# Miniprotein binders against q9fmw8: the designs that were tried, part 30

Target 1, 279 residues: q9fmw8
Amino acid sequence: AEGLSPVAGGIVALGKFDALHIGHRELAIQAARIGTPYLLSFVGLAEVLGWKPRAPIVAKCDRKRVLSSWASYCGNIAPVEFEIEFASVRHLNPQQFVEKLSRELRVCGVVAGENYRFGYRASGDASELVRLCKDFGISAYIINSVMDKNQVSVNTEEEDSKSKERGQVSSTRVRHALAAGDVRYVTELLGRPHRVISRTRTQDLTSKRGRISLQTSSLLNLPPGNGVYKACSLIVGDKHPISCKVIVDTSNLYIETEEERFHNSDESQEFQLLGIEFG
Below, E stands for the ipSAE of ESMFold2; O stands for the ipSAE of OpenDDE; V2 stands for 0.75 times the mean of E and O plus 0.25 times the DockQ between their complexes.

## First folded at step 24 (miniprotein)

Design z10 (at its last look DockQ between E and O 0.81; V2 from the best seeds 0.78)
Fold by ESMFold2, look of step 24:
Structure z10 (fold): chain B 279 residues (1-279), chain A 81 residues (1-81)
Amino acid sequence: as target 1 above (279 residues)
Amino acid sequence: RPSLRELVERYMELAEELRKLAKETGDEKLKRAAELISEAIQLLLQAYEIDGTDWEILDLVMQAEELLDEAMRLIEKAVKE
């Protein structure tokens, strides 16, 4: 009985949009050149696997901010993220998935990377996506991978048939760079400073001697590895960023600033979201 | 819900116990089961690290589960004999 989906008539970018890195941004840019851009994201993989979820690279509450920042690259139209429960599609073969895109979601076209795999047992590839989309009357555009400038020279030779690593920007590279504490490299991969979000009690925002202490357990997404980060910004609500130094250890983040104004600004809520940008 | 690290730790312990029993008994089924569990662990670790779609990740996990199921069948046969 449903007549139109939120993405009807749109151009959906297909991929795993966990990091929202510059490779993901390129898919959105190309979708926007063709029509109204959407990201088609899958959620609930950990539930399907029966695993405890890992910390996300981008906090769920921060995803809209990141996508809004892409508007200038996308003809002043920020791409919109549409989420599908993975449990609802995990069993579909490639044809059934493209049928869902065409008949249920009524998309006009799709954009995918050259290494894209989909459908049950990952049995569909980019070539099959193009063929199936043609059969169902929707356009398909295969986009070249965005290469990581720091890795292109070392990835000139393929190792085996299962190796997809050719020096492209990837979420795995983002996670490894974060773990290594290489926040400059993370910034290059993401096309933005990495922002960590903390859900923090307002009373814990009291600065003493210019230091705030946060528990790592209060973080909503993946922090960089243990270390000292001297060129950071603290974001409290919609206020201007405050320059700070951040010390990350296993249990805590320590934020050192010269200012104490943040603890005197928003005291109306028991909890508030605190942003920490690295780089 | 267990974490991947908890799962891997459990399977590593089982594989170690099977290797000890295989050495003590000379039972080739227990040795093969430990090998299958070690291969499954590698697939689970790949699923965690791969930069791929949810379908690709699930497929690696399904392959690991197939190996674990075979390992369990071998263990069952070994204890029955």
Scores: ipSAE 0.776, ipTM 0.893, lowest interface PAE 0.5, mean pLDDT 87
Fold by OpenDDE base, look of step 24:
Structure z10 (fold): chain B 279 residues (1-279), chain A 81 residues (1-81)
Amino acid sequence: as target 1 above (279 residues)
Amino acid sequence: RPSLRELVERYMELAEELRKLAKETGDEKLKRAAELISEAIQLLLQAYEIDGTDWEILDLVMQAEELLDEAMRLIEKAVKE
């Protein structure tokens, strides 16, 4: 018996869910209005292109926490992420992709943004998605892009860039805001504070005098640009957040806390996950 | 695996060498090859920056590869003449 796909009978949100920003949350909200919400994510693009992987905006291990926080927006149901290897779908034309959604994955419906492009050579658009979903007997819902309210007019005078950017919230905007060190703007785009995750040895967490130093190489996701961040929170495991100041340089993060003694309660673990929220 | 940056830097160097050689020889094929490489670089940069789907990113890379293949054919033709 070919087991039912994990998304069978559900509503899948279609998109590139790198940042899990407020636009991605809106896709999940719409999916939850009509059925059981899932996010369909493609993985392995860097491997397909032969490129070095880009640092993710959201740490892989932190994605489930972010999605769980959306439950309150999604009728008290946390959206579940389903990952597909992009290599397995890269060659599919629009019809073949919708056929996969309907017959193999057995979804009841899809939700996508108005600018959504899919299938080989990106030949399918949102209108084609609606048409094909109808032909295969599944529901399709297209939503308007979530507009960025704080459009700093990046006068990119480069008129000629076919950038589909019409002022919507995007993962690209989040990356630029992070690089600029504008953590407040990042918080608005994400609908939550940005959290950086570090995998650190428990032995290296010895805060001498309330200062922790993390190597940038220990980070599991993209930090903000070099600078001084005064309104941060340090999260060690499931403990309450501790107010801290963070200094970011090219090689290290320096965390200064008011609390002198981090009682590492879990001395038994060789490695711990450290979270830093930038408020 | 080369980073996109390293790949772009190598193609920029190649385009500059071809422009120089085209100026020295008067070979319009080498000039056109350098133009195609420059266009391919722009597509690769766009593929890295765009907030698009994986298919949109792949399409831009495939377009860049098509231009690079054409540039290489022109270079090969210029070397044989």
Scores: ipSAE 0.769, ipTM 0.892, lowest interface PAE 0.5, mean pLDDT 89
ESMFold2 (binder alone), look of step 24: mean pLDDT 78; pTM 0.729

Design z6 (at its last fold request DockQ between E and O 0.66; V2 from the best seeds 0.74)
Fold by ESMFold2, fold request of step 25:
Structure z6 (fold): chain B 279 residues (1-279), chain A 81 residues (1-81)
Amino acid sequence: as target 1 above (279 residues)
Amino acid sequence: RPSLRELVERYKELAEELRKLAKETGDEKLKRAAELISEAIQLLLQAYEIDGTDWEILDLVMQAEELLDEAMRLIEKAVKE
């Protein structure tokens, strides 16, 4: 009769959820303390810009697994991701966006980071979000940034309170750590091992001396930089992970395993999803 | 559709050509156009690296496009000479 949105009555986390890192997880945790947690994600930015999309940090098909793993932090309720096409909101000023949240989507509250920017020409900030949410009857909660423990400790007096770049966890740090091949640091930033997903044709699987060769074109998300990674796991479906060594170069990803069972892959399926965890 | 890296490469080549022509002709419009293109490249690179919302990324790109539009107007005026 009325047609309620999927997020009606919920608490939505606002942000750019490309990496699903521990800062994003904190937003979900705080939303879950207030009510039913959602992540409000935008899709289609590359199309708006007219650019070729870049490789995502988290494969689209792997996002639900990551969010499910957050259930234990969120009162045993995994946050649900709701996607909005960016083209449908890119033109909204800050007031119009909060109006959409209130009247169209019918959310009860929002959580956002202290550096959040929104609305046309990025004209709204966290302070504006709080003010507008009050005007539209939505609760708004500004969440402190999660700090990267890899930072040097500084004085906690007025200097810290005035800094805008304070060493917070970010998707940019994740991308840089991946490019550098620093998979232990990536694990710290993400709160989980980085998982690369490959959609591989069964006939393209080649195993020789316990070695699988994948082309970079079969990867659904961003691999770490060129190098050798000795403490990796190969995941096929719901099966037990297989210890492996992974060699990454520009065109290929080579998986070396001591386990020989993989040489006769099931030919009944034309394609298989392979998970490769680094760290 | 091009990647950002392909776009930046094309604009870098254009800026280099304009600097060469500005030196050869003494044309201030070509010199200014090269400066605007270089500034736009920096905004595009910032848009690629920023840890921000889609609105923030789009705004940086829009700023770059405004500079590129002005640079193209200056180039058009210079060639009509």
Scores: ipSAE 0.786, ipTM 0.898, lowest interface PAE 0.5, mean pLDDT 87
Fold by OpenDDE base, look of step 24:
Structure z6 (fold): chain B 279 residues (1-279), chain A 81 residues (1-81)
Amino acid sequence: as target 1 above (279 residues)
Amino acid sequence: RPSLRELVERYKELAEELRKLAKETGDEKLKRAAELISEAIQLLLQAYEIDGTDWEILDLVMQAEELLDEAMRLIEKAVKE
């Protein structure tokens, strides 16, 4: 029995879901209005290109938490992410990709942004997606781009006319805002505080005098740029957030908490996940 | 695996060497090869920065590779003459 795909009968949102920003949330919201919402994510692009993987904006282990937080926007249903290896679809023309959605994945519908490009050589656009979905009996919904309200003119002097950037919320904008240390602007683009996840040995979590030092190499996602962040929260496991100050340098994050004694309750684990939210 | 940055820096160095050699020899093939490499570098940088789909990123890389292949053919031709 060829098992039903995990997205069978669902509505898949199409996009590059790196940051899970408010534009990505809008795709999920529209999918949830029509049916059961899924995110279709492609993985393995860096391997396809032979490049070093880029640090993700959202830690892989934290994606499910972010999607669960969208349930309130999505009719109390958390969108589920379905991952496809990009190597398996890179060669598909637009028609073959929609055929895969219809016949193999058995989706009932798709949601995409107005600027969505797909298929080999990016030859398909949003209009072609709608046409092809109709031909295969799939519902297609195109949504307008979510505009960034804070038009900080990133004076990228390269007004190179080819940037499709019309002021929409993008993962690129999130990366630039993070690099600039503008965590407030990041929060607006994400619709939530940015959370950095560290995998730390329990033995290294010994808060001497309310100070924790984390190596940048222990981070599972992109930190903000070097600087001093006064309004942060430290999250250890499922515990309540603790107010902290964070100093970011090239090699380390230094966390200063008001609470002197971090009682790591789970001394039994060799490794723990620490979350730092930047407010 | 080289980072994109490391790859771009290597191509910049190659383009500069070819420009120098083209100026010294007067070989227009080497000059054109250096131009193509410079265009390929711009496409690779765009592929790294664009908020595009994986197909859009791959297309930019493929366009860069096509320019690099043409540049290499010109270099090979210039060395054989």
Scores: ipSAE 0.773, ipTM 0.893, lowest interface PAE 0.5, mean pLDDT 89
ESMFold2, look of step 24: ipSAE 0.779; ipTM 0.895
ESMFold2 (binder alone), look of step 24: mean pLDDT 78; pTM 0.722
ESMFold2, fold request of step 25: ipSAE 0.778, 0.783; ipTM 0.895, 0.899
ESMFold2 (binder alone), fold request of step 25: mean pLDDT 78, 78, 78; pTM 0.732, 0.726, 0.716
OpenDDE base, fold request of step 25: ipSAE 0.746, 0.747, 0.752; ipTM 0.884, 0.882, 0.885

Design z7 (at its last look DockQ between E and O 0.75; V2 from the best seeds 0.77)
Fold by OpenDDE base, look of step 24:
Structure z7 (fold): chain B 279 residues (1-279), chain A 81 residues (1-81)
Amino acid sequence: as target 1 above (279 residues)
Amino acid sequence: RPSLRELVERYKELAEELRKLAKETGDEKLKRAAELILEAIQLLLQAYEIDGTDWEILDLVMQAEELLDEAMRLIEKAVKE
């Protein structure tokens, strides 16, 4: 029995969901207004290009938490992410991709941004998406870009780049704001504090005098730039957040808590996940 | 696997060597090959920075590869003449 796709009968939001910023949330909100919301994510681009993978903005293990937090915006339904290997769709023309959505994935509708480009050589645009979806009996809804309220001129000194950036919220803006250490601006773009996840050995979590040191190599996602962050929260497992100060350098994060004794209650696990929220 | 940065630096070095050789020999094919490599570098940098779909990123890389292939054909032609 060729099982129904996980998104069958649903509304899929189309986009590159790296940062899960407020623009991505708006896609999910619109999908939830029409039906059961899903995010369609492509994976494996770095492998397709032969490039070294970038550090993600959101840790893979933390994506489900972020999506669950959107339930309140999405009619009390958390959008579910469905991943497709980009290698399997890279060669599809716009028509073949919409055919895949309709016949293979059996979606009832799609939501995309006004600047959405798809299919081989990015030949399809939002207007073609609407047309093709109509031809295949799928609903299509195009949303306006969520504009960044902060006119931080990303002085990309390269004036001549045909940057389609018209001041919308983007994952690129989040990366730049993180690199600059502007965690407040990151919070505005994300609609939530940025959370860095570390995989740390339980033995290395011994707080000497309320100070924890994490290697940058233990991080599962992109930290902010080097600096001192005074308003942070440390999250260990399902425990309540602990107020902390974080010092970021090239090799390490230093966490200073007010609590002298960080009692790791779950000494039974060799590895633990630590969350650090910035802001 | 080389990082994009490492790849870009290697292509910049190659373009500079070709420009130097073009100046010494007067070979316009080598000059044009260096120009194409520099254009390809710009597309690769754009592919790295753009907030685009995976198809948009791949398209920029494919355009860069097309320019690099043309540059290599010009170099091969210049070495055979």
Scores: ipSAE 0.771, ipTM 0.893, lowest interface PAE 0.5, mean pLDDT 89
Fold by ESMFold2, look of step 24:
Structure z7 (fold): chain B 279 residues (1-279), chain A 81 residues (1-81)
Amino acid sequence: as target 1 above (279 residues)
Amino acid sequence: RPSLRELVERYKELAEELRKLAKETGDEKLKRAAELILEAIQLLLQAYEIDGTDWEILDLVMQAEELLDEAMRLIEKAVKE
């Protein structure tokens, strides 16, 4: 039946939505032009690999805020993220995956990038997705990659037809730009300032010296590389953003602000989420 | 659970020991095992850096595991001889 899954009748964007960058946003925009937009994300890859999880680019608790900010691009409908455990689908061949989209999830259509790969051993590509969706009665739309004009302008105006890297916006570019401390470039790739989330003890928000010292271990997502960032914003609860300077080193973040105390803290909670925007 | 960097370092050390032992014993199986381990390391590093789906990342890791399994088989044969 039509109402069995949260995404039934919707248009799902397919991809790896780790950064929620402007390329991911374009998939959501195109899905919204067709119907109700969803992002279909996989979780639990590190568990499948047996590796220590890497820091996410976007904190899990911050993903809904980012997606809500896309509503103005998506006809006032913020895309909804639907998560699937990767362990439950890692063995499916391309046909079995499209069958799941059609019969279990009851999806009406899909959008995917031109480089999309799926199914066991990554055996399905965008062409296979289109063919299989036709067989299962799902509309399929392949969306051109969003190009990073900065890299194309620096190296070559022409794309290298033999390279997997064609100058498109990518999560790998975001990670490299963050590591280099190039937060302005990160802002261009993401279409928003990068926000780092810290789980901070409420008592630490009452610092009386205009300086908050955090350990890197308190961060829920990937900070920029070591350096000094002078045009940052600190977000505490429902207060207005506070201008600050942030110093990042290997083990610590130091936040310097003119405000010595934070008012309107929720004293009933032991921990609060602290947002730090870079640029 | 180890980090990828810890895994890569451990495999690099194993490959170095195998290359040294291959030179000392003249055993070509140990030399080949070291080569396979180095190739597997490159696939693991690619899996960490690739801009791709979880299926693509897992496939690279599975390819690396296949090379590591063959390297272990060669080591076992060399020990039995």
Scores: ipSAE 0.780, ipTM 0.895, lowest interface PAE 0.5, mean pLDDT 87
ESMFold2 (binder alone), look of step 24: mean pLDDT 78; pTM 0.725

Design z8 (at its last look DockQ between E and O 0.70; V2 from the best seeds 0.75)
Fold by OpenDDE base, look of step 24:
Structure z8 (fold): chain B 279 residues (1-279), chain A 81 residues (1-81)
Amino acid sequence: as target 1 above (279 residues)
Amino acid sequence: RPSLRELVERYKELAERLRKLAKETGDEKLKRAAELISEAIQLLLQAYEIDGTDWEILDLVMQAEELLDEAMRLIEKAVKE
């Protein structure tokens, strides 16, 4: 029995969901207004290009938490992410991609941004998406870009780049704001504090005098730039957040807590996940 | 595997060597090949920085590869003449 796709009968939001910023949340909100919301994510681009993978903005293990937090915006339904290997769709023309959505994935509708480009050589635009979806009996809804309220001129001195950036919220803006250490601006773009996840050995979590040191190599996602962050929260497992100060350098994160004794209750696990929220 | 940055630096070095050789020989094919490599570098940098779909990123890389292939054809032609 060729099982129904996980998104069958649903509304899929189309986009590159790296940062899960407020623009991505708006896609999910619109999908939830029409039906059951899903995010359609493509994976494996770095492998297709032969590039080294970038550090993600959101840790892979933390994506489900972020999506669950959107339930309140999405009619009390958390959007579910469905991943497709980009290698399997890279060669599809716009028509073939919409045919895949309709016949293979059996979606009822799509939501995309006004600047959405798709299919081989990015030949399809939002207008073609609407047309093709109509031809295949799928609902299509195009949303306006969520504009960044903070006119921080990303002085990309490269004026001449055909950057389609018209001041919308983007994952690129989040990366730049993180690199600059502007965690407040990151919080505005994300609609939540940025959370860095570390995979740490339980033995290395021995707080000497309320100080924890994490290697940058233990991080599962992109930290903010080097600096001192005074308003942070440390999250260990399902415990309540602990107020902390974080010092970021090139090799390490230093966490200073007010609580002297970090009692790791779960000494049974060799590895633990630590969350650090910035802001 | 080399990083994109490492590839870009290698292509910059190649373009610079070709520009120098073109100036020394007066060969306009080598000059044009160096220009095409420089344009390809810009497309690769754009592909790395753009907040685009995976198809948009791949398209920029494919355009860069097309320019590099043209540059290689010009170099091969310049060496045979």
Scores: ipSAE 0.768, ipTM 0.891, lowest interface PAE 0.5, mean pLDDT 89
Fold by ESMFold2, look of step 24:
Order: C-alpha cells, then structure tokens, then sequence
Structure z8 (fold): chain B 279 residues (1-279), chain A 81 residues (1-81)
C-alpha cells in the first residue's frame, strides 16, 4: 500500500484544531458517524507570517491524549490527526486544495463547519467546498456550530440577530477565558480540564518546602492568567494525578503539594514531561 | 521574528509621528499614509484574534501588507518634495 496517504479512504475533519474544544470534538463525532475519522491540521503558520509563534493552546505532545479521550464519542475509534505544513498548501486555490484531498490524500469524505474558509486568499467557503467535493467524488458534510450552553440560553430571545456570532464555542473564547483565569469556563469550552505541559529537569521534580518552581519558559502550551488555582492536579510520568495548588506569575509557576518526592519517576532521563491540570 | 504585539506597537508609533508631521506641514500624503497604517493595524489585530483558518489569517495579513506598501509609497513621495 505504498503511495497511499495515511488518511486514504477516511473521513477528514477540516478546520483549525488549535484548542481541540467541544466544537472540534463535534466535527470528529460527525466524521466517525460516516467512516474512519481523521483531523486534518495545518502547522507552521507563524513561519509563513514571519512572526514569533504564540504558545499553543494544546501542547503538541498532549494532543494524542486529548483525541484518545474522544473515542467514547466516536464509536470507540479515536480520531487520528494528520498534519500538513501550511507552507505547502498556502498557495492552492479552492479547486487545487480539493484536488489534493482527492488525488493525493485519497480521502473518502470531509466534514467542515458552516463558516469554514479555505484556499488562496480564503476564496473558498462551505458551499464551494460541497460543490468541489462533488466534482472530485468526495462526500462533504457541513456541520452546525456548537454553542456554549450557558451563552445560548442567555441569547435565545435577546440579540437574535447576533446569536450566530455570539455564544459559539471558539478557540478565541478559550484563549480569553484562560487569560481571565476562568478555568471553570475553560473546562466547559474544552469538554475537559485544561492541561499545561512543562519540560522539566528530572532533578527539579522533588518538592522542596512543599513547592516545585518552574519557569514559564519551560511550558509547552498556554497557561491560565496570573493567579492562584487551588483545585489542580499534577501528573508525573504515568502516575495517578496528585492534588495540588498552583500559583501562576509572569515568569514562574509554583506547584504546592504535600508529596515530597515522586517515587516512580524515570531517573535515567535528564528531562521529563510534567502535566498540570487546572480544575 | 517580532511578535505581533511588537509589530503593532512599531506601526502605532509610526502612524502617530506621521499625523503630527502632517499637521505641521499640511501634507495630505502623510495624513493618508497614517490612515492606511491605522487600517493595517486593525487588520493585523483581527488576524491575531479571529477564530478562522490559516488561509483566513494569511489573507488578513496580506491585506494589511497591501495597505502598508501604499502607505510607504505615499511617505516616499512626500519625502522627495
């Protein structure tokens, strides 16, 4: 089967999957109802723009765990993420992109949100996606936006003309909720507690005076805003989560727990990944 | 590579300087250049905040660059006077 793409014959969800929030989960759920679900993600946007990259919402190394947690929603088949460098597709017009899906990637179908835009100068929309997919023999399904249940109930009668643009789950809302330190709201938007990953020296994984100190620069993804978070969990290796309090400052992140040492750490490695769950 | 915030602050400073110089000299090209830079800043901020695809983000940045190119052309013309 050489020459076949990893997503051949599958149903790919199209979108920007930076947060893996419940709206993204809905795309995966719908793909799984049709066939083998994949997420088709683009990477390398900051390089194309010539900008310093912003911290990702979900750490790269943590994405598979999140997707695995969706298996129960997806008929016990966790969606698989396939990544494409944006530089390799940024110049394609809508027809060329759908041709790539059909002829190079050999996908069987796609699911996309109602506001999906693609192709050079963002010239393609959801209607054009459906039309082009038909031309290339790919099934296409347009999925309604997922609304925040609290925001939808507030907006059902008031501001009717704005309901489509308000209350919907979005990565922008996740970032704003994180910046505000509203980790309960982040949990609602993501459908899971937010997990921050730190690449930590193994020697620093001991509690000293009941505190572990990490530099913000060691974090692999976006932390919540400066503040004190009392209902957190610490994950070291594959051990069961440990209850902790976390203090987030501009330059540092402090973890307070009664555990003095983590006994099952792999001490042969110079660095380990430390997970911190907020809420 | 600059962050978007650093880039936006540089353009804000430039636009403000151009507005002051336009007021002092009466040069309409400098005034127009400052307006174009301010519009470009809005597009860059929009690109940073939208919940959209990489193509959408790139397109907003490309639109901002078109406005910045025009602003630089107007500044060049004003300087040659």
Amino acid sequence: as target 1 above (279 residues)
Amino acid sequence: RPSLRELVERYKELAERLRKLAKETGDEKLKRAAELISEAIQLLLQAYEIDGTDWEILDLVMQAEELLDEAMRLIEKAVKE
Scores: ipSAE 0.769, ipTM 0.888, lowest interface PAE 0.5, mean pLDDT 87
ESMFold2 (binder alone), look of step 24: mean pLDDT 79; pTM 0.736

Design z9 (at its last look DockQ between E and O 0.70; V2 from the best seeds 0.74)
Fold by OpenDDE base, look of step 24:
Structure z9 (fold): chain B 279 residues (1-279), chain A 81 residues (1-81)
Amino acid sequence: as target 1 above (279 residues)
Amino acid sequence: RPSLRELVERYKELAEELRKLAKETGDEKLKRAAELISEAIQLLLQAYEIDGTDWEILDLVMLAEELLDEAMRLIEKAVKE
């Protein structure tokens, strides 16, 4: 018996869910209004292109926490992420992709943004998605782009870029805001403070005098640009957040806390996950 | 595996060498090859920066590869003449 796909009978949100920004949340909200919400994510693009992987905006291990926080927006149901290897779908035309959604994955419906492009050579658009979903007997819902209220005119003078950027919230905007060190703007785009996750040895967490140093190489996701961040929170495991100041340089993060003694309660673990929220 | 940045820098160097050689020889095929490589570089940079689906990103890369293949054909033709 070919087991039912994890998304069978559900509503899948279609998009590139890198940042999990407020636009992605709106896709999940719309999916939850009409059924059981799932996010369909493609993985392995960097491997397909032969490129070095880009640092993610959201740490892979932190994605489930972010999605769980959306439950309150989604009728008390946390959206579940379903991952597909992009290599397996890269060659599918629009019809074949919708056929996969309907017949193999057995979804009841899809939700996508108005600018959504899909299938080989990106030949399918939102209108084609609606048409094909109808032909295969599944529901399709297209939502308007969530507009960025704080349109910093990124004067990308390059008019000729086929950039569909019309001022919507995007993962690109989040990356630019992070690089600029504008953590407040990042918070608005994400609908939550940006959290950086570090995998650190428990032995290296010895706060001498309330100061922790993390190597940038220990980070599991993209930090903000070099600078001084005064309104941060340090999260060690499931403990309450500790107010801290963070100094970011090219090689290290320096965390300064008011609390002198981090009692590492879990001395038994060789490695710990450290979270830093930038407020 | 080379980073996109390393790949782009190698293609920039190649385009500059071809422009120089085209100027010295007067070979319009080498000039056109350098133009195609420059266009391919722009597509690769766009593919890295765009807030698009994986298919949109792949399409830009494939378009860049098509231009690079044409540039290589022109170079091969110029070397055989």
Scores: ipSAE 0.746, ipTM 0.886, lowest interface PAE 0.5, mean pLDDT 89
Fold by ESMFold2, look of step 24:
Parts: C-alpha cells; structure tokens; sequence
Structure z9 (fold): chain B 279 residues (1-279), chain A 81 residues (1-81)
C-alpha cells in the first residue's frame, strides 16, 4: 500500500484533456468498460514553452463537476483525473514513459486514440504504445476512428469544418466554435452546455438592478465570442439556475435577468463563484 | 511571459525589416534569415492550432526555435561582414 500511486491497478485514458469533450468522454467510457477509469492529464505546458497561458476551455474548479456528469456513461463510476506536470515527462522517450506508467504509476492498462503521439520529440505513436505496453506487462487498447480519408477533400482545412459526432471532435474545433459564438455547436461537441466561471466580487452580486456587469478579466475560462446570447443560465452557488441573457464584448460580460433574488447578503465574503451556461 | 500573438508579431516585423535590408544591400544571408523566421512563424502558429498532445506541441515549438537560432546566426554573420 505504501508508495502506491493513486492510479495503481487502474485503466488510464491517455490524451490531452483540455476540453473534456465527447471524444475525451469516449476514452473514459472505454476505460470504464475494462476497469477503474482514470484520466492522465498533463499540466504546465505554457510554462515549458515560456508562453503566457491561454484561457482554459474548462475552468480548473469546474473539472470535477464535468467528470462527475460522465458517471452515467461509465457504469455509474465517474472517472478520476490524475495530473502530471509536463515538465517532469517532457524529456522521456517513449520507452521511458511507458516504464513510468508500469513501474512508478503501476497502471494495469491504458486507452488511447489511434492518432496518439507521445514521448520526446513526439517520437512514439499508437503502434509503439501497444508494443511497449506489452513489453512492460500492461494492456493497451487503441480506440479507432473509422474514417474514409479517400472520400474527403484533399484540402485539409475542410476536415476541420466538417462535423461528425465521434472521432472528429477536437479541442481546436471547440475553440473555433466558441470564438464564432456558435454555442449550440459547442454544446454538441462537449456533450453539455458550456459553463463559464467568474470569480465575482460580492459587491457586484449585491446590485439590485437585475443586471450584472463582469470584467472579462474575472473569468476563469474561455467565454464565447463577442455577441448576444439569449438562452443562458446563471448559477449562483447551489441555488437553482436563473434564466438570463448574456452580452459578451471585449472587456465586459453583461448578464441581464428579471430575477432580483440572486444577491449575496453575507458581507463577510469578498468573492463568490458565478457560473454562466451558454445554451 | 509573452503571448504567442505578441511573439509572432515581433517575428513578423523582424522578417519584414530583414527582407527590406536584404533587397537594399543584396545580402543573401539576410534574405535567408527572413525566410527561416517566416518558416518558424508557421510552425508556431501550427503549434497553437494543432489538436495534439503536449509532446506534439512542444516538438513544433522546438523546430521553430531551431530555425530562429539559425536565422540569428545568419544575421550575426551578416553584421560581422
């Protein structure tokens, strides 16, 4: 028991789990069919690159809620996310990474997509993952997307514009759909409404005008593009959702509702988390 | 830390100035440096847009950095001549 990793004996889904979209959910579903499902997430890429981090698609504080919602697809056992600092694995070649999975993390199996790449200089592919896992005594399950690439346009950009429910969903497509304000399509890609989280000053919630004005700098994750969104929900703490209209511009996000029952009267708290669902 | 957009804009400006200077002086090293910087920009933009693993993104950035390093060496050589 001593020194066992949190994922020991489990089935780990491998991928980049930034959006937690329906493609990511499929990996978790397959892991759950084999054993105890985990997601192995890498964090800290922007630090490794020396870049300012981009806004996350899913707020860090909201990830557990999203994963809990997958329980109904995963035999009523929500997958657990385990995070690894990318800096600690960025230099490992494919064999060294699989060795870490086997000897350090002690996973029982892995699930990955057919286009999965890993290891230093992205030198490992799905075929090598299967071979190395066999060598280290862990099971590997590759989730294939059935795609007839010979029937698609030779223009690769057209593949990004096409929608298939499974196997073509991507975090890049989610970001583009959000930027375009296509929140209905975002809902299809994510399998849930997109929820934006704001760390909101209590004084802004005590406004009794039925209108809340937030700075985009208070948002913890990526909002949709500038526009007006009429079918939104405001979530304040554990209270029931409140129907609202949301106006997004470059600097501000305005929430308009006829409800006046959402203010926080507890003056001891300086900030509160506010959820805004689009669609 | 700069954003990718800020980095790309700086490199675009540098590449344009190098192209202008190369045309005025006839210096082929400055022309080649501008080409390498433009190629690096494309790799950085690809790294930002790719739907791939952190290793794939890092590899594209490392390739871009190799091109930028070579461009800087060419610029240095052009200045010394």
Amino acid sequence: as target 1 above (279 residues)
Amino acid sequence: RPSLRELVERYKELAEELRKLAKETGDEKLKRAAELISEAIQLLLQAYEIDGTDWEILDLVMLAEELLDEAMRLIEKAVKE
Scores: ipSAE 0.766, ipTM 0.888, lowest interface PAE 0.6, mean pLDDT 85
ESMFold2 (binder alone), look of step 24: mean pLDDT 78; pTM 0.722

